# Designs tried in a protein design chat: VHH binders against p49116. Part 23

Target 1, 238 residues: p49116
Amino acid sequence: EGPLLSDTHVTFKLTMPSPMPEYLNVHYICESASRLLFLSMHWARSIPAFQALGQDCNTSLVRACWNELFTLGLAQCAQVMSLSTILAAIVNHLQNSIQEDKLSGDRIKQVMEHIWKLQEFCNSMAKLDIDGYEYAYLKAIVLFSPDHPGLTSTSQIEKFQEKAQMELQDYVQKTYSEDTYRLARILVRLPALRLMSSNITEELFFTGLIGNVSIDSIIPYILKMETAEYNGQITGAS

## First folded at step 1 (VHH)

Design na7 (framework vhh_7n9e_1)
Fold by ESMFold2-Fast, scan of step 1:
Structure na7 (fold): chain B 238 residues (1-238), chain A 119 residues (1-119)
Amino acid sequence: as target 1 above (238 residues)
Amino acid sequence: DVQLVESGGGLVQAGGSLRLSCAASGFTFSSYAMYWGRQAPGKGREWVSGISGSGGSTAYASSVKGRFTISRDNAKNTLYLQMNNLKPEDTALYYCAKHPLYGSFTQYWGQGTQVTVSS
């Protein structure tokens, strides 16, 4: 059988809203994050193995892992997004807010801890110089996680995850053979993704855009969109 | 449209040298690892060497280690394979690829360049 992912799945190109505003605002951040989210979901639904699991399993799987896929996407697209500038601005705003609104101190600290974890993750991925093939297979390992509560078809999901792990190992062996521990160094980064709160990710990147609905609630609708409509969301054409 | 065009093959005597080139177009060359593979008559494809996008890491099959050197020029979108101390067993059609050849299909491989080593 062919490889789990094709060349089209290794290519992951985020198109940013243009022009970038002189001052960072909620609209620009939400639009950028939405494009990344739609790109990530389109990436997942285009995988033949993913489609083979069926609609109910697809929905459950993406609901369980969207924050992990999104965070990997943030790390991969950090340079294109100027993510470090966005996060630094958010940190500065939160530090000013602590002095002005002491009643929100616990919440502000929680959000700051999330931002620090995100910065640490992105910096570790940059330091490891994770390439496009490695990112694609890390996303596949995260997507095909058989250990989320409530999943059916866990045997098939596990087989696809094992195939992703095998193909990543083969790639690293054929590309980075002198770095004996590279694969282990990469894989131990993944558990940190599950410790990051999806609620805080929504608050930081999707405030105002999704209004009164959660990303979890819209996932079934996004997965059912036709390709042209999906592409419109990614490029801002619709 | 991804294009990979191999060149530099030919007939050489055992102990001789050849340098293969692969001209790449249609993608951001520096962002992708690149590979050389080969196929002898009646045999499957064999991975020979790989190089990271930056050129900072290389890998070689045991059969060619110490004799072959993979390199790239990202400014020219060109991949190279310097082959020294060639042996009759190195006779094969040599392919440039965007994917590792071992354990998977490659979507992008050229027509290859023939290397024949006489004893």
Scores: ipSAE 0.274, ipTM 0.716, lowest interface PAE 4.7, mean pLDDT 84
Fold by OpenDDE, second read of step 2:
Structure na7 (fold): chain B 238 residues (1-238), chain A 119 residues (1-119)
Amino acid sequence: as target 1 above (238 residues)
Amino acid sequence: DVQLVESGGGLVQAGGSLRLSCAASGFTFSSYAMYWGRQAPGKGREWVSGISGSGGSTAYASSVKGRFTISRDNAKNTLYLQMNNLKPEDTALYYCAKHPLYGSFTQYWGQGTQVTVSS
């Protein structure tokens, strides 16, 4: 069996909507987020091991981990996205909603805490200076998580996750040989992803474009789209 | 309404050539990337080739690279696929499609034109 990931899986280039508005509106934020979501899912789809699990299992996996993948994507693309600015804009928009009494106090707290967690996570990843390979393997680890309820082929998923972990370990040992604890520092960040609510993420980043359509419901469609192979070319990323 | 109409398909011997056309209407043609896909019997849809709105960028599936050429005439709202050195494995229903904006759920493609390559 060959490696789980190849160099082609390391590339993760997000193209932002153009032009950037003078102020970040809900549409721009949602469009940016949507692009990232698509990129993340199509990245997953490009992994042979992912394909080998079959359509049903693939869909279930993505449904279970899309928030984590998306969040890792946010961290990885934070500079290109101007994530801090986006988050600030989201907060501003939320404040407007608060003033209109559209949200309960408890909900406001939950949303604000989620934003904080997201920001802290991304900042922590930036501080660690995670590179493209490490991100790829981390995404693979969260993608091939066997501990989600309702999954089939859990043994195979576990094997893929282990393979991702081993490849990450090998990469870190080779690339960062002087930093003995780098792998551990990286891996201990993963639990933070599980603390984040997918529902809140969906509300913050996607409500403006998809309305009442859930990310869960559109995942099968996204995974079937034919745009992944050409995306880099049409966006000028090549 | 977006309309895409493919033409130019047919029966051809291995090693032969075909040129497919796709007439587009209902949208600003030059503003959108376009692509060709194909679907072989019993197989899923496969991306074949893509071209940017301006025509300045092109891409090809590995299976057709060097043999197929995608082009467009924006003045005529027409997409083309020149297929050379055709192989039996190229047998499929070929369709043109408007490339959706990334993050968009709307897809448009034509009814397709049948290409059959005999050995």
Scores: ipSAE 0.036, ipTM 0.302, lowest interface PAE 3.8, mean pLDDT 88

Design na8 (framework vhh_7n9e_1)
Fold by ESMFold2-Fast, scan of step 1:
Structure na8 (fold): chain B 238 residues (1-238), chain A 120 residues (1-120)
Amino acid sequence: as target 1 above (238 residues)
Amino acid sequence: DVQLVESGGGLVQAGGSLRLSCAASGFTFSSYAMYWGRQAPGKGREWVSGISGSGGSTAYASSVKGRFTISRDNAKNTLYLQMNNLKPEDTALYYCARVSYPGLFEKDYWGQGTQVTVSS
């Protein structure tokens, strides 16, 4: 019944907060990350197949995969976010914290390992020169993942994932016809997303703006937002 | 004003247990990672354990791993440290601190501390 994603789902445009400050601050990082998270949730909500699963299944699905979607969004929007600059600032401050004995070596190791995994993932995607269509379908493959614990309607989710995989294959074979192994190179990058801690992502990007709730708790609220509220959050126009 | 007030310290024998509490006010508690640190007389501050704003991530110094458990109640703006199998080496002033997300742009805030003394 037609393609899983339309041209509107390929468009993924992040609007950053007013010009990056001379010195990065936690509120700028969190605002930027929140806009990306809201854009990612709005993107998922706009997919007819996602809506067809029903509200409870939709919520469970996004709660299970938000970190993977967010990380793909970081890779896709790395240039517009100046992600390398943000990560370099965090690394520099963590190194200074080691020297001043303000954070434990164990905590710093966890955070540094996470940043390294994130950098490696984003670099691998950049080297592959992943285009907008490929990102849209990789996000769909991640979103329609039937293998997270506690999910219902897993057969229908698996059908949508398979449809996403088939449509990505068709696109890559037609668009990059001379690169026989491109699809395989792209798909082998996806398992790395599940090795990244959602808790460390939350600490790095969402502390300071979450209030009294975790990302997991906020997701049902975000998914129920009116379109105007979404637009206000992702553009800062509210 | 940011305020952190520790309680629950005391004298305990080796092998015993204590539960420390830290009452936080003046900021959105759930938005900040928190940690417990300690300082023995004549020594520098030692990081003990940390917890994310949501409570979903925890970390421990090697010296306390498996014996101490950090937790938080965001509804009560309270941070906890459950200390089991205490050793004389755990004797110190214990203080809670607000981590400057993740130590990047805000100064860490510390409480005045609560004294823990472990007798052999």
Scores: ipSAE 0.010, ipTM 0.136, lowest interface PAE 9.8, mean pLDDT 82

Design na9 (framework vhh_7n9e_1)
Fold by ESMFold2-Fast, scan of step 1:
Structure na9 (fold): chain B 238 residues (1-238), chain A 120 residues (1-120)
Amino acid sequence: as target 1 above (238 residues)
Amino acid sequence: DVQLVESGGGLVQAGGSLRLSCAASGFTFSSYAMYWGRQAPGKGREWVSGISGSGGSTAYASSVKGRFTISRDNAKNTLYLQMNNLKPEDTALYYCTKGYSLTPWGFDSWGQGTQVTVSS
């Protein structure tokens, strides 16, 4: 059989809203995060193996893994997004909220712990100098996770995950032949993605959504768009 | 100042059609994606459709896909929504808004809206 991913699946280019405001605001952060989420779902939808699972399975998979996929996207696009600047601004706001006694200390602690975990994850990926092929296969491994509750077709999903793992191994061994332990260093980073709460990700990055629209409600709409409509979203006016 | 003025709403029987218009001013219309959103009584706002600045790409909520068609006339700074096979569930105040991309989020300010009421 041919490879799980083609060269088109390695390309992952985030187009940021322009211009960047003088001061970061909820609208800019939400629009930036929304573009990344859309790009991530368009990426997943374009994989033939993913399409072969069918619409209902596709929706269930993305609903289960969107936070992991989004976090990998944040790490991959951290420079383009100026993610460290966004997170620093959020941390500063939370510190001021504690001082002014405006928010629960327990809630602030949960959110700050999430931000620190996210920063640590992004820093570890940057330090490993993860390339575009490696990111594509890591995203495929988390996308084709057979272990989420309520999934059907788990045998097919597991087969695609194993194929992703095999192709990543082949790529790393050939490209980084002198670094015997690189694959192990990369794979050991993946469990950290499941330590990050999707509810806190929504609070940090998607607070600008109109009418309390949840990511769960948005996912089916995006996944049902045709390829031309997806491409239009990615290349839309800035 | 960005100004958006919606029109074309009204009362219509289930299965009927309406065409909404949005007249835009105060910004370079062709440089921005445009959206239609709606708010039903007692419910939050929801995204309905989007169109790229050039008009070359469109997107729709699953609930309206195949029934609604979004279009624009950049020479007239006007956005349109052709609504066919209307259902009682389409009853809402319809708004247009400018955005950065064809996503169901990231909306700027909404105008006054135009009321659409579909009788069962």
Scores: ipSAE 0.000, ipTM 0.169, lowest interface PAE 12.9, mean pLDDT 82

Design nb0 (framework vhh_7n9e_1)
Fold by ESMFold2-Fast, scan of step 1:
Structure nb0 (fold): chain B 238 residues (1-238), chain A 122 residues (1-122)
Amino acid sequence: as target 1 above (238 residues)
Amino acid sequence: DVQLVESGGGLVQAGGSLRLSCAASGFTFSDYAMYWGRQAPGKGREWVSGINSGGGITAYASSVKGRFTISRDNAKNTLYLQMNNLKPEDTALYYCARLPYTGSRWSEFDYWGQGTQVTVSS
């Protein structure tokens, strides 16, 4: 028994594709998003408590929460990604698609509302000045969610979530001792993650995936990747 | 006590320009996405343009894209709509609207102003 997360789990370094194109396109956005998704899954795999749950439980947890982890990653890496520029490019692509009769007006409205909800979430995290330790524990809280349908090890998952909550509380109380209500302000942001559609996130960021594969379908593959293969995906090496 | 007050409308000839303003009060303006909508005589309300809380993301109805520009000044709690190359079919009551952070739709908003009239002569 030791802490749920170590200092290595606080480090979350996204490497963007290079070179940056003069004009953003769906392939560059998909590559950037894929790197963030792979980094997020590698982060989860590196947690000893996550490993202890076993492969079937690990896969079920990540399938249930990948959108929440990805959204927290977008907020954490917003500056590195120039997320506002990526979102503007997505909006431009969607506007061009509606002019070409490729999308219905109702669909583009749903997608635009999702983009604004995502931006509001990222803005709220930025206003709170969430640090690396806080992001690590928030990701752990959403990862170890015992309330997803079909989970079998719910008591163990709940214990790890409680441990994440306790360690976050200890960190915040010691680091931000003058701000009595900081923890409460941070935690009330988390329910918004459940309101964001994983299908719309997939459409916005992963449209460039070849073979019409779903994120749900590739999760087991990513979680089983050998370290060398995983590092190749993160760095863009063949 | 949320209040939205539009201004800047008027009578203009086809090809002309107008700049609309919406002064917001009673809420933290920088936390909300904002919309401009319009209603022509004898027609339903239509969405014109939208802008996110930070101003970096904008969207436009096809009928106004390339002619209208939405912007905001969060320090002044003010939303703007720059309208160029106005056409007679742009004649309408223009209103601003606030979009709730969650659970909203493009056609749904929790507050809107009383509007400012724009009339474009042929």
Scores: ipSAE 0.000, ipTM 0.119, lowest interface PAE 17.7, mean pLDDT 80

Design nb1 (framework vhh_7n9e_1)
Fold by OpenDDE, second read of step 2:
Structure nb1 (fold): chain B 238 residues (1-238), chain A 124 residues (1-124)
Amino acid sequence: as target 1 above (238 residues)
Amino acid sequence: DVQLVESGGGLVQAGGSLRLSCAASGFTFSDYAMYWGRQAPGKGREWVSGINSGGGITAYASSVKGRFTISRDNAKNTLYLQMNNLKPEDTALYYCAKGPSLRELIQYSPFDYWGQGTQVTVSS
C-alpha cells in the first residue's frame, strides 16, 4: 500500500480570528484554541489510514491523544498564533484576576507549571526548527499510539505508527543527511507531551466556550462535522 | 431565546462606585463565558471584562484593571460588574454579553449576544 502521509497532509494552516483585539480576552483565546483543535482533528480525519480504523476506533484514538495533537499544533502554529503573547495574557489573568476562593494555591501552581511546560516545549521545537513534514509525521506517530487503554485494533494502529516512524526516518535522512542525529533529537521531544495534563489544557483554552462540556464529549461531533462548515466558519469569523 | 437585561447604571461623581447587574435567561448560564462591554459616545464598542463559565478566570481591559471586578452567580443566572474609582472616561453605555459555545462557534457565525445596555455617566 502507499505511504501513510502525502504532501496534502503536510499543509497545516491555522487562520486566526480577525482583527486581533487590543487585549487578548478569554473569548479570543478560546476561539483561537478551538480553531486549532478543529484543524488538528480534521487533519487526522483526512488520513486514509485513520479512516480505515472505523469511527469508534477513530474517536477513541483522538480522545486519547487530543491534548498531544493540540500541543504539537500550538508549537507548529506558535508564530501565527502569537502564542507567547497568548500565554503571557493567560499568566497575567491567573496572577492578577483569579479569585483566591476559586483556586487554591496548589492549583495555581499546577496551572502555572503547565503553562511553563507548554512554553518550554514550544521553544524547544522552535529551536529544533521542525519543518512541516516533520510535524506531520510527529502528529501521526502521536495519533497512532497503540499504548492507550481501551483501544481496539491495536495491531493495526501499531502498524500505522511504525509506518509513520519509517517515513519520518526516510524523510529526515533524505532532507537532513548531514545531521545524523536529527531524528533522535526530534523523537525525544515526544515524551514531554505525555507529561502535560489534558485537564489543565482544557481549562486554560476551552473552559470559556464549553463550560461543563468536556473536550472528550465533543470529539465525536467535531470528527463528524463537515470540513466545509469548518472552513466557512474560519473565513467568515471576525 | 437568549435574553440579557442590564441594570445598575446611573450618574455618579468621579471617584464614585457603581455595581452593574445582568440578568440572563434563555440559556444554560453556567455553561457560558460572560462579558461586559461598553460604548462611549462617538466611539465603538470596546471590551471591558470577561469571566469564564465557572468564574475562576477573569480578565480586564487595561483601562479598568484594578478598578473593576467582574463576578457571576450561576445559581441566580446573574453577571455583575463592580466599578470602583470611576472616571469621566468610563462614561458609556455598558452591555452584558454571552459568549458562544463551542458548538455555536462552529455552526454559527461567532458573535456575542448583547443586552440593551445600562447607561453609566461619570461627572467631573
Scores: ipSAE 0.012, ipTM 0.295, lowest interface PAE 8.8, mean pLDDT 85
Fold by ESMFold2-Fast, scan of step 1:
Structure nb1 (fold): chain B 238 residues (1-238), chain A 124 residues (1-124)
Amino acid sequence: as target 1 above (238 residues)
Amino acid sequence: DVQLVESGGGLVQAGGSLRLSCAASGFTFSDYAMYWGRQAPGKGREWVSGINSGGGITAYASSVKGRFTISRDNAKNTLYLQMNNLKPEDTALYYCAKGPSLRELIQYSPFDYWGQGTQVTVSS
């Protein structure tokens, strides 16, 4: 028993590749995003409740929600990543491709809509000044989603999600006692994460990492990595 | 592997018409803009026409505008070029090409895929 998350689960420190290039390129973007992805999966794996569900369930949950976890991580680490600069660089390339007819109009529209949704989400989280504890619990609520197709142990997953919701409520009421509507404002932001395409996220951020292989296919391997190997991916050490 | 196979070329008299086809495979055809280019003997490759992924936006070189029509059938993975009122100067090897993907654009080093071509000869 005990709390779902401890102080160790609140710590979420992204180490960026160094030095930052003068002009952004796909290698820097991919390395930055890969570090965030590995950090996010390491975070999930460290939760005792998550471990207790077993390997098959863990893999299914992360495959279903990795894009939501990654997007929350982008919002949380937006300043460290200079996310606005990365997105501006992508937008410039899309605008040039429209002018030069180098990419389909339908594809450009899909990608631009995704970028606008991502910017809107990150802006809303920044305006709310979401803290580290709130991010940890929002990630836990997303991770322990019982409503993805094909999941087993859905009753146990739902209980962990409810526990995350209760602990978030207790934290917000204690820490932001004067703001009676803060929790509602935070929670209403979560449904937008489900509307964002994982395929477009993969195209924008993981071109160099995956090649022709999807993130879904590498998730089981990432979840099995030892701590030293995770640290290597997170810090960029071999 | 990306493959593009052109067909429909031949000999035609000035003022005549031909319809070229390009059969595409090895990629999701409906996600990419497609192009036609041509090369006459001893000359560089000239861009002729382009069409977006959905077929709603088209562009043409000034030399062919009003005479050529580019179209596509995404269900058949096929690109077309309808050539009307052909002129002797339209004599060339005609190639189709796949536009760059978002991934290729983000890499800042796009490259073109061109087919083997189909010969069009217009007699005066």
Scores: ipSAE 0.005, ipTM 0.196, lowest interface PAE 10.6, mean pLDDT 81

Design nb2 (framework vhh_7n9e_1)
Fold by ESMFold2-Fast, scan of step 1:
Structure nb2 (fold): chain B 238 residues (1-238), chain A 122 residues (1-122)
Amino acid sequence: as target 1 above (238 residues)
Amino acid sequence: DVQLVESGGGLVQAGGSLRLSCAASGFTFSDYAMYWGRQAPGKGREWVSGINSGGGITAYASSVKGRFTISRDNAKNTLYLQMNNLKPEDTALYYCATRSPYLLKDFGYDYWGQGTQVTVSS
């Protein structure tokens, strides 16, 4: 009956670790990415519709879509993060690895292709000048995806996804009334998120998080964190 | 020169408890994620638990979830593993470990300690 998202759910503010080190390192990259991941999980958990699905469904849903949410967050926060600088540092590291014959060319090619896809996605979103309201509803559309294997309550999830789509449509038609095709241009960007490898995202951004443990395995623990603990992770305060 | 020194292992009866410690030196401990692994005789190395640099995020292997608790004290450069309700299947050499600060998991080096032996009698 009410809107899917409130104004508090539309706001999405990343606080970066400060100061930025003179030379980028894995700890700074991981800390920055972790803050974005925690902000994204806290955002999802704060949605009443998401809470209504119950803990088991919430966990399954986030496990399935965290990489899509994270990638949307990277695009939305690209300027705040200086994402282009981070990606340049990673590319430089990979090029040095090729020269030193420390990593296979096939592996480096896979990672470089992933970086290219990520840059293309972020550039596409920037060219469309996606606003905060649009990002919030795109995140809601990917969060409430009924299509992931193994999900229960798919009818309820589909209902929330359709509500997100309708509210996004209403917003775009009202705010960008002169641009008849804007919604279509925005929505056709979403399938690209499912082509992004979560394993490569983990290697690029989360190598320093928990060693050899996957993001998938820690999501249940992140979702159970108290609000104060989330705030600590988001701002770096303890 | 990264050094990890485990202690606290021993012989315990099924249902008992042990607390393992790992003293870390040679690196900025508070910047690194840490984990515990174990190896039973004739078996490969198994990951047991992990903790991030700040201690706020932990993860566990299904076999130990609910029984083991990983923690760290960054002021003391020490990693802990509290093991409760021990089973004969937990008998293994327990290793403290950390990851190299390379950007890629497939490119890097894990640092492992010498290990501490845990033996659980039935």
Scores: ipSAE 0.013, ipTM 0.358, lowest interface PAE 8.0, mean pLDDT 84

Design nb3 (framework vhh_7n9e_1)
Fold by ESMFold2-Fast, scan of step 1:
Structure nb3 (fold): chain B 238 residues (1-238), chain A 119 residues (1-119)
Amino acid sequence: as target 1 above (238 residues)
Amino acid sequence: DVQLVESGGGLVQAGGSLRLSCAASGFTFSDYAMYWGRQAPGKGREWVSGINSGGGITAYASSVKGRFTISRDNAKNTLYLQMNNLKPEDTALYYCAKFSRYLPGSDYWGQGTQVTVSS
């Protein structure tokens, strides 16, 4: 009956590892990205509607959409992360790899195209000046996507997505009443998230993970973490 | 608890100016769109102006467009309303609000600051 999201779900505060190194390295980038990923999963897990779907459905939804949630989080936290500086460091590393013939030209092209798409997405969101309420509901629309292959409870997921869309529409129309096309401009940005490769996101931001561990494989464990365990991960406790 | 404290109202002659302030606490100010409303004696609450969380997008009621300017300072958790070329019909209690699904009349509205414009 109540709103899909509470005020607690609008607050989304990323704490970066400190201090920032003079020269960015794989460890710092991976730790920063991991903190954002864990914050995003904790955000999703805290939604009553999400919890109501049950553990198996929760795991399937997050496995399907983590890259979209992560990318929205990168856009939302771009200033806090100094994302442009991180992307510049990655580009510099890739250019050095070309000169040393360590990577194939096709792979480098794929990665560079991914970086350009990510930059374009983040720039478009910045230009639209998306607020915290809008980001919360865009993340909810992405999370409650009934159209991913293999989902078994699509009717309930669709109802939650529709609720998210309705609540976003109500907010935008009342807050930005003079801008009749704002909602359309915001929503048309979402399809671009599905063009982003989760494998390339893993390579760019999660290369520092130990062994051949995929984000897909760790999702069930992150979703089971207690608040204390979660806080330990995002704070980088000594 | 969410708290909003308005200040800057007063008595001013028609054609004059006033700058209202709203000090916000109890929530992450930079995450929320904010708005100014007003209520004249014997009338309902009227939405005056709104501003998004980053401050780059603003909206105004037709009655105040071109005369009022809304702005915010997220570092100071403060919302502002610059009112120019004031008219007697602008006389009202002015209050700021954090957007919610339960608009005017919620506990997210401040107590207000009185603006009186003489002819």
Scores: ipSAE 0.000, ipTM 0.269, lowest interface PAE 16.4, mean pLDDT 82

Design nb4 (framework vhh_7n9e_1)
Fold by ESMFold2-Fast, scan of step 1:
Structure nb4 (fold): chain B 238 residues (1-238), chain A 120 residues (1-120)
Amino acid sequence: as target 1 above (238 residues)
Amino acid sequence: DVQLVESGGGLVQAGGSLRLSCAASGFTFSDYAMYWGRQAPGKGREWVSGINSGGGITAYASSVKGRFTISRDNAKNTLYLQMNNLKPEDTALYYCARGWTYLSKPFDIWGQGTQVTVSS
């Protein structure tokens, strides 16, 4: 059959809430993160191979990898989001929490380690100057991961992952023909995504969803959304 | 089936108060952010207020801030809007909607609405 991804899957345009407040707050950060999460899930559901796996498999797959997709999205959209400014605001909040004795030292250490890992990942991707095609295929590689517990159709998922790897190799070799080792440098960045805690990502970026709502609970809903509903969420216009 | 049923609208004089209710069924109410929106005759839909799943975080349109209060009772699957100091400009069909975050525009899961008319 044809390629796994088309040119439409390379386009990944995040629309930020406006205006950006003078002082960053949990509501603005949560809205920005929610838009990126919705964009990432809409990107995944638009892939014909993904839809061919069926609704139950799609839900299980996205539940397993949403944090990896989200983190790749943060790296790809770091400039549009002013991610460094958001992370600085989070760090300032944590520093104030230490001074006011509101959080345990052990919890703060875990969260700070997560922020450090996130910053290092985004910096490594920026230094490699990862382009839109490369991001699209990296997202496809993590999406079609056959090794998450509880997945069905693992042989088909593995086939789609191998197709993503093959198409990334073809693209890199054609586009960056003078850099023989570029693909290897890119691929060795991916294992770091699995070491990042989805629970800490939720705490940092999705605090505005306080209550009983978790990312796991909304994934099936987002995957079933009509295009108009989805567009309303990412643009703020229903 | 997912259903949202609004009630509590009516005719009221400027400066008066009304309390709207939205009864939700067919989904786990406590898992969703909820919104109130309105549509005045001949105008587009306007977001009025939002509340997160737990009820602790709220947001309001500038036109209603300080006059309207959104709240919810998750045990009763009910959303409320307390409207004080009503103005003729508040005349609209008021509807509730289910959403993802209290800051986002609502999804296309809407009730039929309840009419609020404020006489000058």
Scores: ipSAE 0.005, ipTM 0.173, lowest interface PAE 10.5, mean pLDDT 82

